# VHH binders against RCC1 domain-containing protein 1 (RCCD1): the designs that were tried, part 43

Target 1, 376 residues: RCC1 domain-containing protein 1 (RCCD1), of Homo sapiens (Human) (a6ned2)
Amino acid sequence: MAEERPGAWFGFGFCGFGQELGSGRGRQVHSPSPLRAGVDICRVSASWSYTAFVTRGGRLELSGSASGAAGRCKDAWASEGLLAVLRAGPGPEALLQVWAAESALRGEPLWAQNVVPEAEGEDDPAGEAQAGRLPLLPCARAYVSPRAPFYRPLAPELRARQLELGAEHALLLDAAGQVFSWGGGRHGQLGHGTLEAELEPRLLEALQGLVMAEVAAGGWHSVCVSETGDIYIWGWNESGQLALPTRNLAEDGETVAREATELNEDGSQVKRTGGAEDGAPAPFIAVQPFPALLDLPMGSDAVKASCGSRHTAVVTRTGELYTWGWGKYGQLGHEDTTSLDRPRRVEYFVDKQLQVKAVTCGPWNTYVYAVEKGKS
Below, E stands for the ipSAE of ESMFold2; O stands for the ipSAE of ESMFold2 at other seeds; V2 stands for 0.75 times the mean of E and O plus 0.25 times the DockQ between their complexes.

## First folded at step 22 (VHH; framework vhh_7mjh_2)

Design aa4 (from y3 with L100Y; at its last look DockQ between E and O 0.53; V2 from the best seeds 0.00; counts 0 for: pae E 3.9 > 2)
Fold by ESMFold2 at other seeds, look of step 22:
Structure aa4 (fold): chain B 376 residues (1-376), chain A 122 residues (1-122)
Amino acid sequence: as target 1 above (376 residues)
Amino acid sequence: EVQLVESGGGLVQPGGSLRLSCAASGFTFDSYAMSWVRQAPGKGLEWIGRIYTGGSTYYNPSLKSLVTISRDNSKNTLYLQMNSLRAEDTATYYCARWDYSEYYGDHPMDVWGQGTTVTVSS
């Protein structure tokens, strides 16, 4: 018998604009569904209404509210109104382009700039000058923003290894495993114990002494994973996206309205939202402005994380996928639209004997790369 | 409670016009961008356009000659004017609230209505 391909991408959650997630009609997929069988996808970047797929052969394909294609693409990063694309140029420099997403890669980009290739020579260790993915540029000395100015320099001393943009903030992981945050902070998503915004990268002092290996940024929350597999999580929890107790998780199938929250100056983590329909006898945590350690069931070690607007996904060392947070569109992958304030394993991959290797969330959906378990 | 309620749909002849309304309640309307989205039978959602708090509009290029979006902040109402309607414009039309970010990514549309149906038929 011919040898079959060992891995595939899967999708679930919101797909109302026709973005590829599954086989059904409608606006959502509640259980993981295979995508583009036989296509060698190396990058998935999802916005709310469309998803960008990049193949190893350099093809970029858009699915959903935008449906164009382009060649010679090295990487792509999607936001709802703007698509960043890194393309091979005619010479040694790469070409960074920013497109209006609705143009579907037709005509001219809104903005373009040549960017240097990896600045480091062949002798640099991968951990010191690691080639990342957008929004971090290959030189690790700048990133692309979906808001002008699109090219954003980074101080060289930061030595960035990974950079993730949430809806209102940024997280940067440096070569030493330190984490920096900046941008909007009104939901505690910066992790500094305050709700103040930060214009420039600020070190997370609460994580000093730990070596982080991954960062993820969501709508209003933040996650990092240590080299030893511990999860630290902070920011907004109105939808349970921090896996901490929340008031709103009994509301299956409805859009959760945003509510104002206020923190005491003493930094208390436990709040009741005042002035609106509060009658809950148990306390809940609306905002967590410092990193909180999160244990997965049975103490499983995490290796990768990704965040959507209001949900969180984590891959364990043994290839399990856990999700939690807002689930109204099935973005948690549990065959329902239930929101969770606790990590729950996505049983589909266990049932299919698949090991999850990567996860990337759009705002209301989740994309997963998984491989078949070995049989020898 | 945050609500959006569309109205003004109905049957119209090809080449005709309709004005759809979206009444907003339960939030500070003039602090949010707003969008119109439609869904034809058997098809996915299609973005029509958006209007920012300052009144600037951005449209789906395929629809730009057919539609005009406006808002009246004193009445908490969003409007969609549609002209030269074709059979392919038969759809359910939704308004949606968009909480855009000044920093980086855009938020998803977090609140949208139940929709109003437009049928274009001879």
Scores: ipSAE 0.470, ipTM 0.761, lowest interface PAE 2.1, mean pLDDT 82
Fold by ESMFold2, look of step 22:
Formats: structure tokens, sequence, C-alpha cells
Structure aa4 (fold): chain B 376 residues (1-376), chain A 122 residues (1-122)
């Protein structure tokens, strides 16, 4: 009944290996630029040096330091060392493949597994099935890791719905809206108040009583979005990727001599430098090991988030895009290379009368799906 | 301040060899993986290879037989040895620091040198 409007993908940030990010031959795109026509791209997954594009018709295409194409693909996830691909196999089942990125889609994959639906039985008295986001979460019993062993078990009682991988950690969203984390924690990216690593999924108790709808994992930071549109964010803030106060610029050698570190009562690290006016040190937060509530300007509600290595992007319910964090490659989309420790709206989409519907970040770039605002 | 400075570029004839150096300062060189990347005129960047703190190296398969990456941690210096150079190896060569990680995952390069130019021509 409703009229579907045409949409397009846009890219900005680092593209030095020739990955598709719009116009130009340089290493960077500083303002959103259209990628490909229309609605045929349904999935984008970007790594440092290459990007994987999946179309609605099942074509997978690689752009950048890796090249190649394949058919019968439903989904892909790209990292610098590995490409995970969900493909149609012989017969009705799907085939999950892991490729070395250097030789992706050429010859034989490093690993492959047929994917079957989670079976229900008398051992599941609730009768509820769990599903996840492929290809990283092929079923509620296992996930794909970018490190060997590539196929790792998950306890089925977690009822996993979404899995996101950062550079050193994992975030899992369950069917009830609870968040678990594990992996490396040295920048507080696990959200448990410590810097210790966790081998197994551990519930974020600080979020108990809240229902989360989305998770996103960056290089060393973490984000989740509640059903009511609130943003919780934690981990590393050296580049302002948490939208918390970041240290003022100063000469590195002389600044280090005056820099001091202390902890807040919530375990976050506070550092001070001599950059503030009025002769007082300006406080900043280097690490936030517990989830912190983040307000967007104008009281906007968030619905989607994505993280790069050191930047964060959020889509609002009204179709606006906010970005913050490290911006040296133009991955914040503000027509400059300025880093930010506060959310800033990407004005390009507002100026073009576009509603942002999805965002996915590579380590140093950002891809955005947006549609034209309707008439009426 | 954190800096990477490449040197050793210049004009070389086809079939020749060249060794590039990258001097690092302002950070603990021993704690970071390092890489070499090049850019031919009018082309995108091409990754050459990387070297970890323990000396393990990984190379672009297309270039593996033609290049050798090494490091001298006592001099904070990264090296690239290139042999059997061709006109298509004409490029600006950059060294870059990887953002070090104790766990595997994406490991983005966060500091770049200004580059040194190699021209292969007679």
Amino acid sequence: as target 1 above (376 residues)
Amino acid sequence: EVQLVESGGGLVQPGGSLRLSCAASGFTFDSYAMSWVRQAPGKGLEWIGRIYTGGSTYYNPSLKSLVTISRDNSKNTLYLQMNSLRAEDTATYYCARWDYSEYYGDHPMDVWGQGTTVTVSS
C-alpha cells in the first residue's frame, strides 16, 4: 500500500586503496558522495582497505585492495584479514564461508560450514527460536570469529539476536534486549567497570531493567541503543569517540610532562592537561569502563548506531545522521578533517532533503543509506 | 610529537635495487607493528607488507618475492628492500604505524610518513 521511495548509498572517509567512496582519486572523501544507483545494494561491510557490497539479487562485489565477485550471496562481513560470506549452497541450505582477504573469492575458502536453522525440541520448553545477524551469527549456538578457530560456540540459552565485533571484543544482544560482552577489555570496552578481559559472554549489569534494540562495536569502544531511543556508550575516548570531554591539543612532549591521571567513582579515567583558559586544567575522560548515557542535540531519539575504529555514527528516528570522534580521514562527513568530542549532525543529508535509514562504518570510513523525503 | 620520515628514494634503472628507510620518533617504536604502502601516480594506495614487533612479516602476495621488510628497534628504523625494479614500481612509498593491539582484529594504520619518491626509468 505504501509507496517505496528510491534510495542510494553514500560514502565518506578513507578510500586510499581505491575502495568505492564517491568521487576523486585521493585517499579521502570529506563530504558524503553517492556510490551506486538505487536500491540494489542491500548490505555494505567495510574494512580498512576494501569494502564488500551485496546486492538484493545476490551479487557480492569487492572494492579496494581486494577485488572479485560472486553470485548467490546473501550477506558478507569484512575485516582486514578475513571475509565471511553467507552463500546459497547445494540444495536448500546456506553455506557460510571464511576467506583470507588477500585471496578472497579465489580458489578455496579457509573454512566452510553448512548453516541449518536452530532446531527446537523438548529440551526447549519455551518453544522460542533464536536468530541472529548473519554471517557472524549463523545460529544461536555459534558465532564466527575473525581469529581461529573461526567457528565458536555460544550457549543456546543466551538466545542471541545480534552480534557485533570490535577490534578486540564482541557485543551480543539477546532476544530480551540484554547486552553481553567479552574479549579484550584494556580500554574499558567491555563495560563491566574493569579493564580485565572476559573469555565468555558476560551480562552488562549496569543496563539491567532496560531493553536494548541495537548494539555496535568499534575498535575499542561500544555503543547500544535502547527501544526508547537512548544511547549508552563506553570504552576508549582518546579521539572523542564516546562524545565525552577529550583533552585539549598541546605539544606532545611537554604535555606529557604535565599530564595526570585519576579515576572517577564510576571507574572512568580522568586526565588533565594545561590547555584550558582561566589557568585551570580542563578535565577529560580517556576511558569510560561503564555505560554512559549520551544525549543527542535537540533531544533526538536514536534508532541505529555503527562504529569505526575511533568514530561513532548514529541515525535518529527522524532520519538524521550524527557523527563524532576521530575525523582525520573525513569519516565524520562534515567537509573537513576535524575530530569531535560531541555529536554533530551531518548537514549534507538535510541539505539534500534525504532521510538516513542505515549507517555502517569501516575502520576509517562511513557508508550511509538514505532515501528521498516524500511528497504530501 | 609522533613522526615517521622516509628516505632513500630516487631514480633507478629497470632491474635495479633500492633500499628505503623510515625513521620513527615520538613514540615507543618497539611496541608497534609497522607497514609499507605505495601509491603510483594516478593510482590508489597499494599495501606492500607489515612487520610485527617480534619480527614476523606478512606481504602482499603480488609483491612477496620482490620485497623484504625489516626493522632495527635499536635505531627506531623500518626498512624496505626492493629488487628487480620495473617502471610500474614508480611510486611514492610511505611507512605507517599500526595501532597496536594485544588481541587480533582490525588494526588500522594511524600515523603516516610524508613519503619518498622512487622513479624507475632510464
Scores: ipSAE 0.265, ipTM 0.649, lowest interface PAE 3.9, mean pLDDT 80
ESMFold2 (binder alone), look of step 22: mean pLDDT 83; pTM 0.832

Design aa5 (from y3 with S101T; at its last look DockQ between E and O 0.58; V2 from the best seeds 0.00; counts 0 for: pae E 3.5 > 2)
Fold by ESMFold2, look of step 22:
Structure aa5 (fold): chain B 376 residues (1-376), chain A 122 residues (1-122)
Amino acid sequence: as target 1 above (376 residues)
Amino acid sequence: EVQLVESGGGLVQPGGSLRLSCAASGFTFDSYAMSWVRQAPGKGLEWIGRIYTGGSTYYNPSLKSLVTISRDNSKNTLYLQMNSLRAEDTATYYCARWDLTEYYGDHPMDVWGQGTTVTVSS
């Protein structure tokens, strides 16, 4: 009867280890390029040196510094030295494995454990459309960490729906749309108004009364998207990954830098450096320790977010992609290596009349699924 | 501003040895982990190993018998000692800085040197 719009995966940013990212030549791809992989990919998880692709049929493929394949895989999560995979086990339970990345899935995993498969929502259409949920395990009562202990229980009362790991912290979205954070906080990435670490999940009080639909964790920054399409962002901003004024864009370098600390109305920290064009210190925000509301150009509503080490990508309800932050490997997709502290639409998809449906960032690259705009 | 400068490359005979140096400036050297990475002609990057702030090392298993990484924090210098060199070790060798954490995540290199070329041939 009705036909699906055709779709394809695109990649841009760092690919110096030979990971698939468009043509695969050189170390960087600066504009979105279609991947050789087909449209049956349901999960992309990228580290700096390799990328894991999981298909709907359960095939896991590695590209880059590690090159291998495995079957019966439900999900994968890549970090630089360790790859976590969730596979169908010999019995009714799933098998969680942690592999040394350089093993390329050859030989034995470093660690493995049978885990209880998710019983709730097992045949949910949302599960089919959003295959892959690592680091959160299907049971929603534990997550996988790339550092021992690899299996980390979560209190059942949290009712976790989504969990994302940054370099030092974790974000958890619960069934009610509340957000919790824990881990290291030295860059404000926990969103509690302090730089203190948290050993256990702590509710973000600043978001009470709002219902969040999505969370994303970068190297040292955090993002969530509300059900109404608002973006809240916090943490480290040295590279402009919060879309707030950065030190690099705030100064022009004629005088010695000095630093003065003040607070904005929302608790963000304002710092000043020397080198402004007129001699006055140029303001910048190095750390945003509370969630800040971010407006996209033209007031677009957001539906998905993903973060790399020092960049942010957001998909809008109308299928546009915005990126900002550190861009020196071309991971912002603007045909250059410019870093930005403002959201910028990736014009490639607009020019090709494509709607972006999904985005996932590695540390220094960006993968995007897009479909043709339908007409009939 | 932040700089890494490699030196010590050159021509060496098969079976020979070579020590590469990487001079660091513009940052607090002993607060960062450091790494060596190489790129053979026409190939992708290959990491060699890492050395942490306390001096512990982790190597690419395929290169472990070839190399030793060390650092001298008082001179802001990273070293790569290579022994029993073979023709396949011909490459440009880079040092790189790592923003290492103790929690989760990746160890992405954010600062690179320009590289020093090692050629192993008779």
Scores: ipSAE 0.308, ipTM 0.688, lowest interface PAE 3.5, mean pLDDT 82
Fold by ESMFold2 at other seeds, look of step 22:
Structure aa5 (fold): chain B 376 residues (1-376), chain A 122 residues (1-122)
Amino acid sequence: as target 1 above (376 residues)
Amino acid sequence: EVQLVESGGGLVQPGGSLRLSCAASGFTFDSYAMSWVRQAPGKGLEWIGRIYTGGSTYYNPSLKSLVTISRDNSKNTLYLQMNSLRAEDTATYYCARWDLTEYYGDHPMDVWGQGTTVTVSS
């Protein structure tokens, strides 16, 4: 059998509560640092104060404001105040548990329910026999919410393949590559050209005719990646997390005392600051309520995306990692604490001859799986 | 300039009480959730709790019986009441603003105070 190249996980960004992001001390790690050498990790899920690591052998370990371990774990999902855990049971059903984050895995869970591990009917998971990862349940007929009621049914006609939760919204990718959004919309994170909330899943009409392969949800922004490697991004941009011009990074050194808000034809909000010499304001985008096409440097194709609260990370088909957005905790991985409103390659992996295969952002940090480039 | 300034720290005997204050300036205090966080010497940060704009509080379960967080929006001030202090409560105490003007989400604590030191010793 063919053997995969050896790989390792790396972490960077905020770690002030004791989250494992490498061997450093203090509150922050500004350059990728290897972690958990020799451990076969298959899932990393990070919250603002703790991180859950799941191994292929079914061990769950917590690092940060929560600590502890459990066995027979199939999946875990860390949210702001709650940890969801999917555990194997003795029968055909699995056990979904919801824990308070600070006391996770100690005592009794807040809530638990038996769930069926396999999907039935016409639902096809994204390229695999089972449904996607938490928060989408294996049956693809429900998802776990960080707020009661914790078990949330999904209409069977949605045919969910992937579901991601941002801070206030949800993104669903269906079996046909269509994207639905719902929840809070006040920062344009739903992608419907309005700032209105949606109580029920609503199709993103702006993406009609395109087949999406992946979705990611951040604090107040959203990303999807098409089958052909194109990135569509929308929502809040005050920190540059959309890779669109921001007020903080505008090149004009003069400030206008009063700003005006405009919407362009695609529904994005354009705000203006003072202009140099001629008084014309420099444009920036605070909110993008419709999907915007994002070009990576060198025309690279994207294959994976992940979002933190105010930053975005993308993996290319050739194994590069690009990050942008708010970087004050070092979560962009550029050896500094600068924020960016354009994609920048994380040079650590290039310098170490590593090919990035996966990325998972916590709200204030970034975890990356990378393998050595082929040895000839 | 956005600032948070803690006060009220000092030396206290075991079993004693202290109330810490955090004065906020340079932003609309009423619009932000706030937290207290502490750091014992040689240790990492420990989150104490969060208070929302409407006064609802959430605490670290291990500290819930020991502390009370309150806010006075008319004075732009956050408070931490601590009772029955022990040597293990010796730490620098920070107040922090969440960079979320709304009630929701895991956004950064983007503004921190300089901290006030509490020492519990006989």
Scores: ipSAE 0.356, ipTM 0.711, lowest interface PAE 3.3, mean pLDDT 82
ESMFold2 (binder alone), look of step 22: mean pLDDT 83; pTM 0.833

Design aa6 (from z6 with R58Y H107Q; at its last fold request DockQ between E and O 0.73; V2 from the best seeds 0.00; counts 0 for: pae O 4.1 > 2)
Fold by ESMFold2, look of step 22:
Order: sequence, then structure tokens, then C-alpha cells
Structure aa6 (fold): chain B 376 residues (1-376), chain A 122 residues (1-122)
Amino acid sequence: as target 1 above (376 residues)
Amino acid sequence: EVQLVESGGGLVQPGGSLRLSCAASGFTFDSYAMSWVRQAPGKGLEWIGRIYTGGSTYYNPSLKSLVTISRDNSKNTLYLQMNSLRAEDTATYYCARWDLSEYYGDQPMDVWGQGTTVTVSS
């Protein structure tokens, strides 16, 4: 059986260490560039100085400041300094490894442990559906951290479905579509209406009654997407990564005026009208400690999100890609280095008649999987 | 305005020593970790090392015996001492700052200097 795959991976943003973003020439790529043609990549995990690529055949390759390869790999998750790898073992259990990034997969890992595969994966096509998405382990009973202890158990009642790590916090999506957060909170990234840290998973009460389908965690901000396509976003906004007005971008005229809103004691915004003497724009928002609903242009529904250190990317149900936030390495994909505090469609994919199917952000770059229009 | 300015580059003979400086302004210098990175002609960036706010250092293992990073918080200045220089050390040298994290990862460099060029030739 021959299978033709019309899809390809694209990259843009920072690549100064030689990461594969298509060009590889300078420090950064400002528009989407196709990655290696014909490679069947199923996972991209990017850090600041290197990127890990996993193929469907189980090959792991590193590009950038680290350049190594390994076989029999099911998944990889890159952080600066540490690389987590999930490998097929000799028996029914998988092997979770943590490597120093500079080792480039040579010698011994810093740590390794056999992990139990997902027992319930046998119900979802004959053991194929659940390869595991690091940092969440396949059993959904633990996650891997880039800081010791590397193996972090999760209470079984959480019933985790997805887990994402930002620079200082964690987001967990459970089987019922509820969202939990923990870790550092000083930038409002936990979404509880306070700036206090949380040592243990804490439910986002503000999202109760809604069913979330995706979570994403950035440097100091958080995003989730409901099953109906609504975006909720919170945390730090000094770079416009929440798509809320920010003073830092007003100097360039990129800030969009909004109706004035003050924060409630619960951390939600307080609405007000008017402004200074001459109808000045709405106040700038530096920190949003409570989930805010974000509408995309034209009322588009979101289905996937990913966050870098200071930028946000969202895929719509119709295969469009929107980006916003800090853009000075070209990680927004708009052929420039402009930062934005509003969602903007990446026109490259529309112009090439491509439908975006997946996005994953490194701290200062963006990787995108897209297919030719007509695959539905 | 946040700025980093490197200086001290120039032509040196193999086996020589050179000290680079990075002057910082526009931010609270002693609240940030700092880093040195270099780029040889026609090659990608190579990190050299980081120095934390308390003065502890972490180096690229391949360069550890050849370089020393230090900082003087009273002068808002980062230093790179290089000894036993070789032709392969010819590069533009940059300083950069890092936001520290206590949880899962330090934030990547957001501010860079313009670089200072070191040429090592006989």
C-alpha cells in the first residue's frame, strides 16, 4: 500500500542556532518556510536553541544547538537544557528518559524509568490511538518535568487528558473538559483571580459549566479552547500575547481601542465607558488574572492553540492560522517583525491554498502542519 | 531604553588572552541572569555560558576550560575572559540577558547586544 501525504510542516521565527525552519541562514525566518520535504514528522517539540522531530517510523532527530538522533522513539518533549524522550521498550512497558540537551543523546540519560502504557488505549483503535503526548505520560497518572523530580504523579481522580507546561506553570485538561492550573502565578497565568502560586492542581472555577477541548501554556500566559470554539485567555500581556490592549505596543500604533474595563475583586474585568478629555481609548491591560473570552475576526471557531514565551497561535475549524503577541523574531509569520495585541491571520497559508491542521510553538518560533486544500 | 553594548574585541595572536565587556543600561542589571554567545563566520550561534544573579556560572562543556564569565553589579557590566585563544575562536561575541524561573524553565534571551568581533590570527 502506497500512501501519498500532501501535508507538510512549516517553521518561522527564531532559528539562530541552526534549527530547521526551512531557511537556516540567519537568526530568524519571518514567513512560513517548509521543513524537510517527504519526512513523515508526527511530533515537533521546540525549545529556544534546538528542536526535536519525531517521525512516524520512530526516529528522533535534534536540530540546532544539539544535533543527535535516536530510534524507537514514540514521543519527545524539549525544554531548554533538558529533553524528555519516550521510547519503546523490549517488553510491554515504555521507557521514559530525561537527557541533558547538550549531550545530544550521547552516553547515558540523566534519568530513566519504565512506564506503564495506557491501559484504556486498547479501546481506542487496537492500541494505536494513544502514543502519549508528553509531558503527560501515556498512563495519564503522571507527567514528566524538566526539573527534578522528573516523574510527577497526578491524583487518579483528575482523569487527565492533556497537560501543558509553561515556563512557570502547568495546565491540565481532564476527561470532563475541566481545567486545572498550578505553579507560579505572579503574572496571573493561573487564572484564579489572584497572583498567588498554587502548589497543587486547582480547578478554574470561572470555566465551570463550559467544556474545554484544548489547553496551551506559554511563558507567562495561558489559553484554553472550548468544544464550541471559544477562546479563553489569561496571564501576562506586556507583549500583547493575550490579544488585549497593551501600552508597550501603543508606541507603534498597533493597539486596538476597546471599551474601558476595570478589574473586579474576583479578577474579572470591570466595564466602564468613555475616557479622558477627548474620548481616549480604553485602558491598557498588563495582567489578566482571570479568564477572558477572546473573539477571532469574523467569528471564526478555534480548535487548537499553542503558546510560545510571549506569543499565541490558534488554528480555526476551517484551517486558518491566527497569531498575536511578541513578533520580533518573526514568530508571528507575517513577513515582518511587528508585535501585535490583536489576532492576525497568517496569510501565507491562505495564499498557498493550505489548510492548517496543527501548530506547536517554541519560545520564539512557531511550527505548523498544513495540508493542501481539498483534503477534508 | 534597555541596551547591551559589547566592547573589547580586536585582533589577537594565537595563544593570547582577551577580555570582553558588556555594558548594560535601562534595566536593573543585578536582577537578571546574563549570557555570552558567539558566532563564527559562516556558522550558527554557539552559547558560551550563563552567570546567575548570585555569581554562579554554567558553561558550555566544550569551552569550560578556556573562558571565565564574571559580572560587576556596581558597574552594570558583564565580562568574558578568554585565554589561550585559537583561530577557531574568531567570532562575533554577544551578550544577552535572561529572565529567571524557579519552576520549569528560564525565559529565553529577549535582549541582545550588537556584538564585538574577535579575530585570532598569526
Scores: ipSAE 0.550, ipTM 0.817, lowest interface PAE 1.7, mean pLDDT 83
Fold by ESMFold2 at other seeds, look of step 24:
Order: structure tokens, then sequence, then C-alpha cells
Structure aa6 (fold): chain B 376 residues (1-376), chain A 122 residues (1-122)
């Protein structure tokens, strides 16, 4: 008799192309829904219209607008136009393939290259997650881009540990816990206090003295989590994805207050409406070009983050999941389509006595790995 | 103020042709890629294709022989020409807007129309 696996994957949000988080007859799932039973999934990578699933046995399967399967896969990373796949070879090298999404896994890839394995830093135990996942290559000295040139070298001095791509920018976490950003900056997503683009990795000076453990990149926003559990967030906020006050949600009656005045003193644009004499109105923030500290309810410590196009998800040390931002397809997991400019716990996992261990967001959806709470 | 309005749907016989239009307003149409998506009754969404600001097009391979996407930036209008229509092409057809990226990937926007219904029947 094989032992029952304690964890499962759940999905919610947009699934209009038949992605595995709904039946394919509607466009969205508003509360977490268990994914396929009995499949040992170790990587989920989601785009707008399709999702790639990789199992521990090396099977890659696509769900949604793209279909297909392949074996001997170590990792996959999905974008709407391109799928990157890392395949195991007979030797120590791996084969990196880039596929056009509409014909992925059928015929010939657009591009392929053997890549060298990581030489150092593989002494990390298997305690939490895989190090060096795509788009960061196993050598940790290059990454794969969904736009040519597909192979992008990184300066060896960066000593990359994690790399995340948003729509227009990149975030890199180095071995010392420092964060670099580059790419487009027009939404403040680089975190340097300007909206200028950066051609090369630039250190976030505002975070000096802190040790970061996790980075996440959204469509036009950025998040990092310190090793002490603090959240730093910056970029675009018109959908509330920074958990800072936004005009659109206040006018719809969905905005709630959260330390707005102290966060605005870090150089954010201040805009005020509808205030009372007894207190200054909370300013609305469309763009936050410097990292802002975000507190979760009850002082909870964060350990993981992931970003979609316009939403943010965070896992706490005690296994809670918080989401905020754009929710119109149910990607926040609160059983409604409400958008939020404040963190809100996803009660489904608490109600089911599950501890969340991992989260990964597609542009308009959210996938979560959770395990049963310990026996008492 | 930002909106997309599809038109041109209706009844058509098998083998016939139909041209759908999507009128855009409230944004700079010339700055965005546009796409068509359809949904047959009881089925999931099926993307049809995308057209970029310069007129380059990309199609769902299974629909490539059926459709042609074009745009007229002077009229802020997106078009879908469909030929040799079959009963399986009965669906609601939607147009949608994409935010272009110079770096890593275009992002779909939550701006699409109410749809126009095409019924292919004799």
Amino acid sequence: as target 1 above (376 residues)
Amino acid sequence: EVQLVESGGGLVQPGGSLRLSCAASGFTFDSYAMSWVRQAPGKGLEWIGRIYTGGSTYYNPSLKSLVTISRDNSKNTLYLQMNSLRAEDTATYYCARWDLSEYYGDQPMDVWGQGTTVTVSS
C-alpha cells in the first residue's frame, strides 16, 4: 500500500479556455478548487489562456488553449506566446527548448540549446522549494526570455538565486539577499524612484541593509519578502495590487483604510478626495516608485509571494494565504469578484484546515499548493 | 468610457461569408494589439487571432483557413472576415485589447466587448 500524499493543488480565477481550475464551460472559478487527484505536480506555470503542469516523474502537460504532453521534463515556464521547457538529457547537460505556444510540443521548437548544470549552490536541502527554477537557468548565469534572444547571460558577479519576469521588467535576487531590477519602468515597477527604464541590472538601494528571501514580478508591479517576513512592494496600483489606497476602488466603495499616510511619506504621489476636517483624507496612490513596507493583519510574517497581471498573493509562515488587487475573475479566491486594495485572507484553506505551502499566479488566475494541517 | 462594440453577426447559410466589426472608443486604438475570441454554446473560449498595430497577424492554426483579421486605425475599427462558414462556427464572437510590451510579453487587458452572435444554419 502506497502512502497517501498529504498535499494537493488548487486553482481559482480565470479559466475561460478550459484551463484546469474549472469545467471549461464558464470563464472563472471564484473559490479554490482542487486540481487533478493522484498527480504529483511539482511545477505550475500559467499564462492567460493555458497552464503548464510538470510532475515529479517528468511529465509535462498543457491545459487550456494549448494542448500536448511531453516526458523527461525538469521544468517549464509559460508565457502567452511562448513556452520554455527544460528537458533532461542522457548526460549532465539539459536541453532548453522554446516553443511557440499555439503549436507547443508538436513538431520542432523555435529554438533549443544545451545548457550546463549549476556548479555551486546545489547544497540547498529539499526543505521548501527548488532553487534556480525557470526563467533562471540551472547554471544561474543566464535566464530564458520569451522574446529573442532567448538565452540572456547574467554577469557572474550577480550570483543570481532567483529571477522573475513581469511583462516589462525583471527582478533578480542574489545569494546575499540583495535585489536588482531592470527593463521598463513606466509604472514604477523598477523601484528606483523614477519611471525611467534600466538596460542593465540595477541594485535597489532603498533595500540596502535588508536580506530578501523571495521576489515576485507581476504585469507592472514588484514584490519582495525579507527573511524576517516583511513585505516590500512597488509599481502600478490602479487595481489595488500594491495594497495601497486606489481611487477606482474607493469610488466603487471597495477600498478600506491601511496606514496610507505613513506609506505616502516615502515619496509617492499624493492625491486626496472627499476628506473630513477631523482627519486628513487617505491619499490615493496610482504609482509607487519606491519600495513600500506592507504589514499583513495580526503582524503575520510572509515567506512566499507571487504576482499576476494585476493581483498579488502571499503565503505566511503559518500557512495562510493572503490576496489582493484585481479580482474580477475570482483570482483572489474570496468567493466573489471583488477587487481589493488591502490584504485579505483566503478563508477556504482555513475552513478546510489546510496549510498553504506554495502559490503561483497566472496573469488572471492563482494556483496554490496546500497540505493537511497536522493531526491533533 | 473605454469600450469595444462588436457588430455584424446574424444568420448565415453554410458556405456563406460574414464580416464582423469591432468599434473601439475611449483609448488610443493605434497603440494596442487587438484580438478576436469566440465561444460556441456550452463550450469554452477559443481564441481566433491577434493583429498588431502595424497590421501583422497571428492565427489559431485550426482556424487559419477560415478567417482574416484586419484593422482600420483611421476608423478605430477591428474586422473579422469569415468565409466558407460551417455549422460549427456558430458562436458569440468577441473582440479584445492587448497592452503591448517592448520587453518580455504583451498583457491581455480586461477590455472586451459584449459580443455579436453568428448562427450558421440552412
Scores: ipSAE 0.532, ipTM 0.811, lowest interface PAE 1.7, mean pLDDT 83
ESMFold2 (binder alone), look of step 22: mean pLDDT 82; pTM 0.824
ESMFold2 at other seeds, look of step 22: ipSAE 0.284; ipTM 0.670
ESMFold2, look of step 23: ipSAE 0.262; ipTM 0.651
ESMFold2 (binder alone), look of step 23: mean pLDDT 83; pTM 0.829
ESMFold2 at other seeds, look of step 23: ipSAE 0.486; ipTM 0.791
ESMFold2, look of step 24: ipSAE 0.297; ipTM 0.690
ESMFold2 (binder alone), look of step 24: mean pLDDT 82; pTM 0.827
ESMFold2, fold request of step 25: ipSAE 0.177, 0.263, 0.300; ipTM 0.604, 0.667, 0.682
ESMFold2 (binder alone), fold request of step 25: mean pLDDT 82, 83, 83; pTM 0.824, 0.828, 0.830
ESMFold2 at other seeds, fold request of step 25: ipSAE 0.176, 0.249, 0.197; ipTM 0.628, 0.663, 0.641

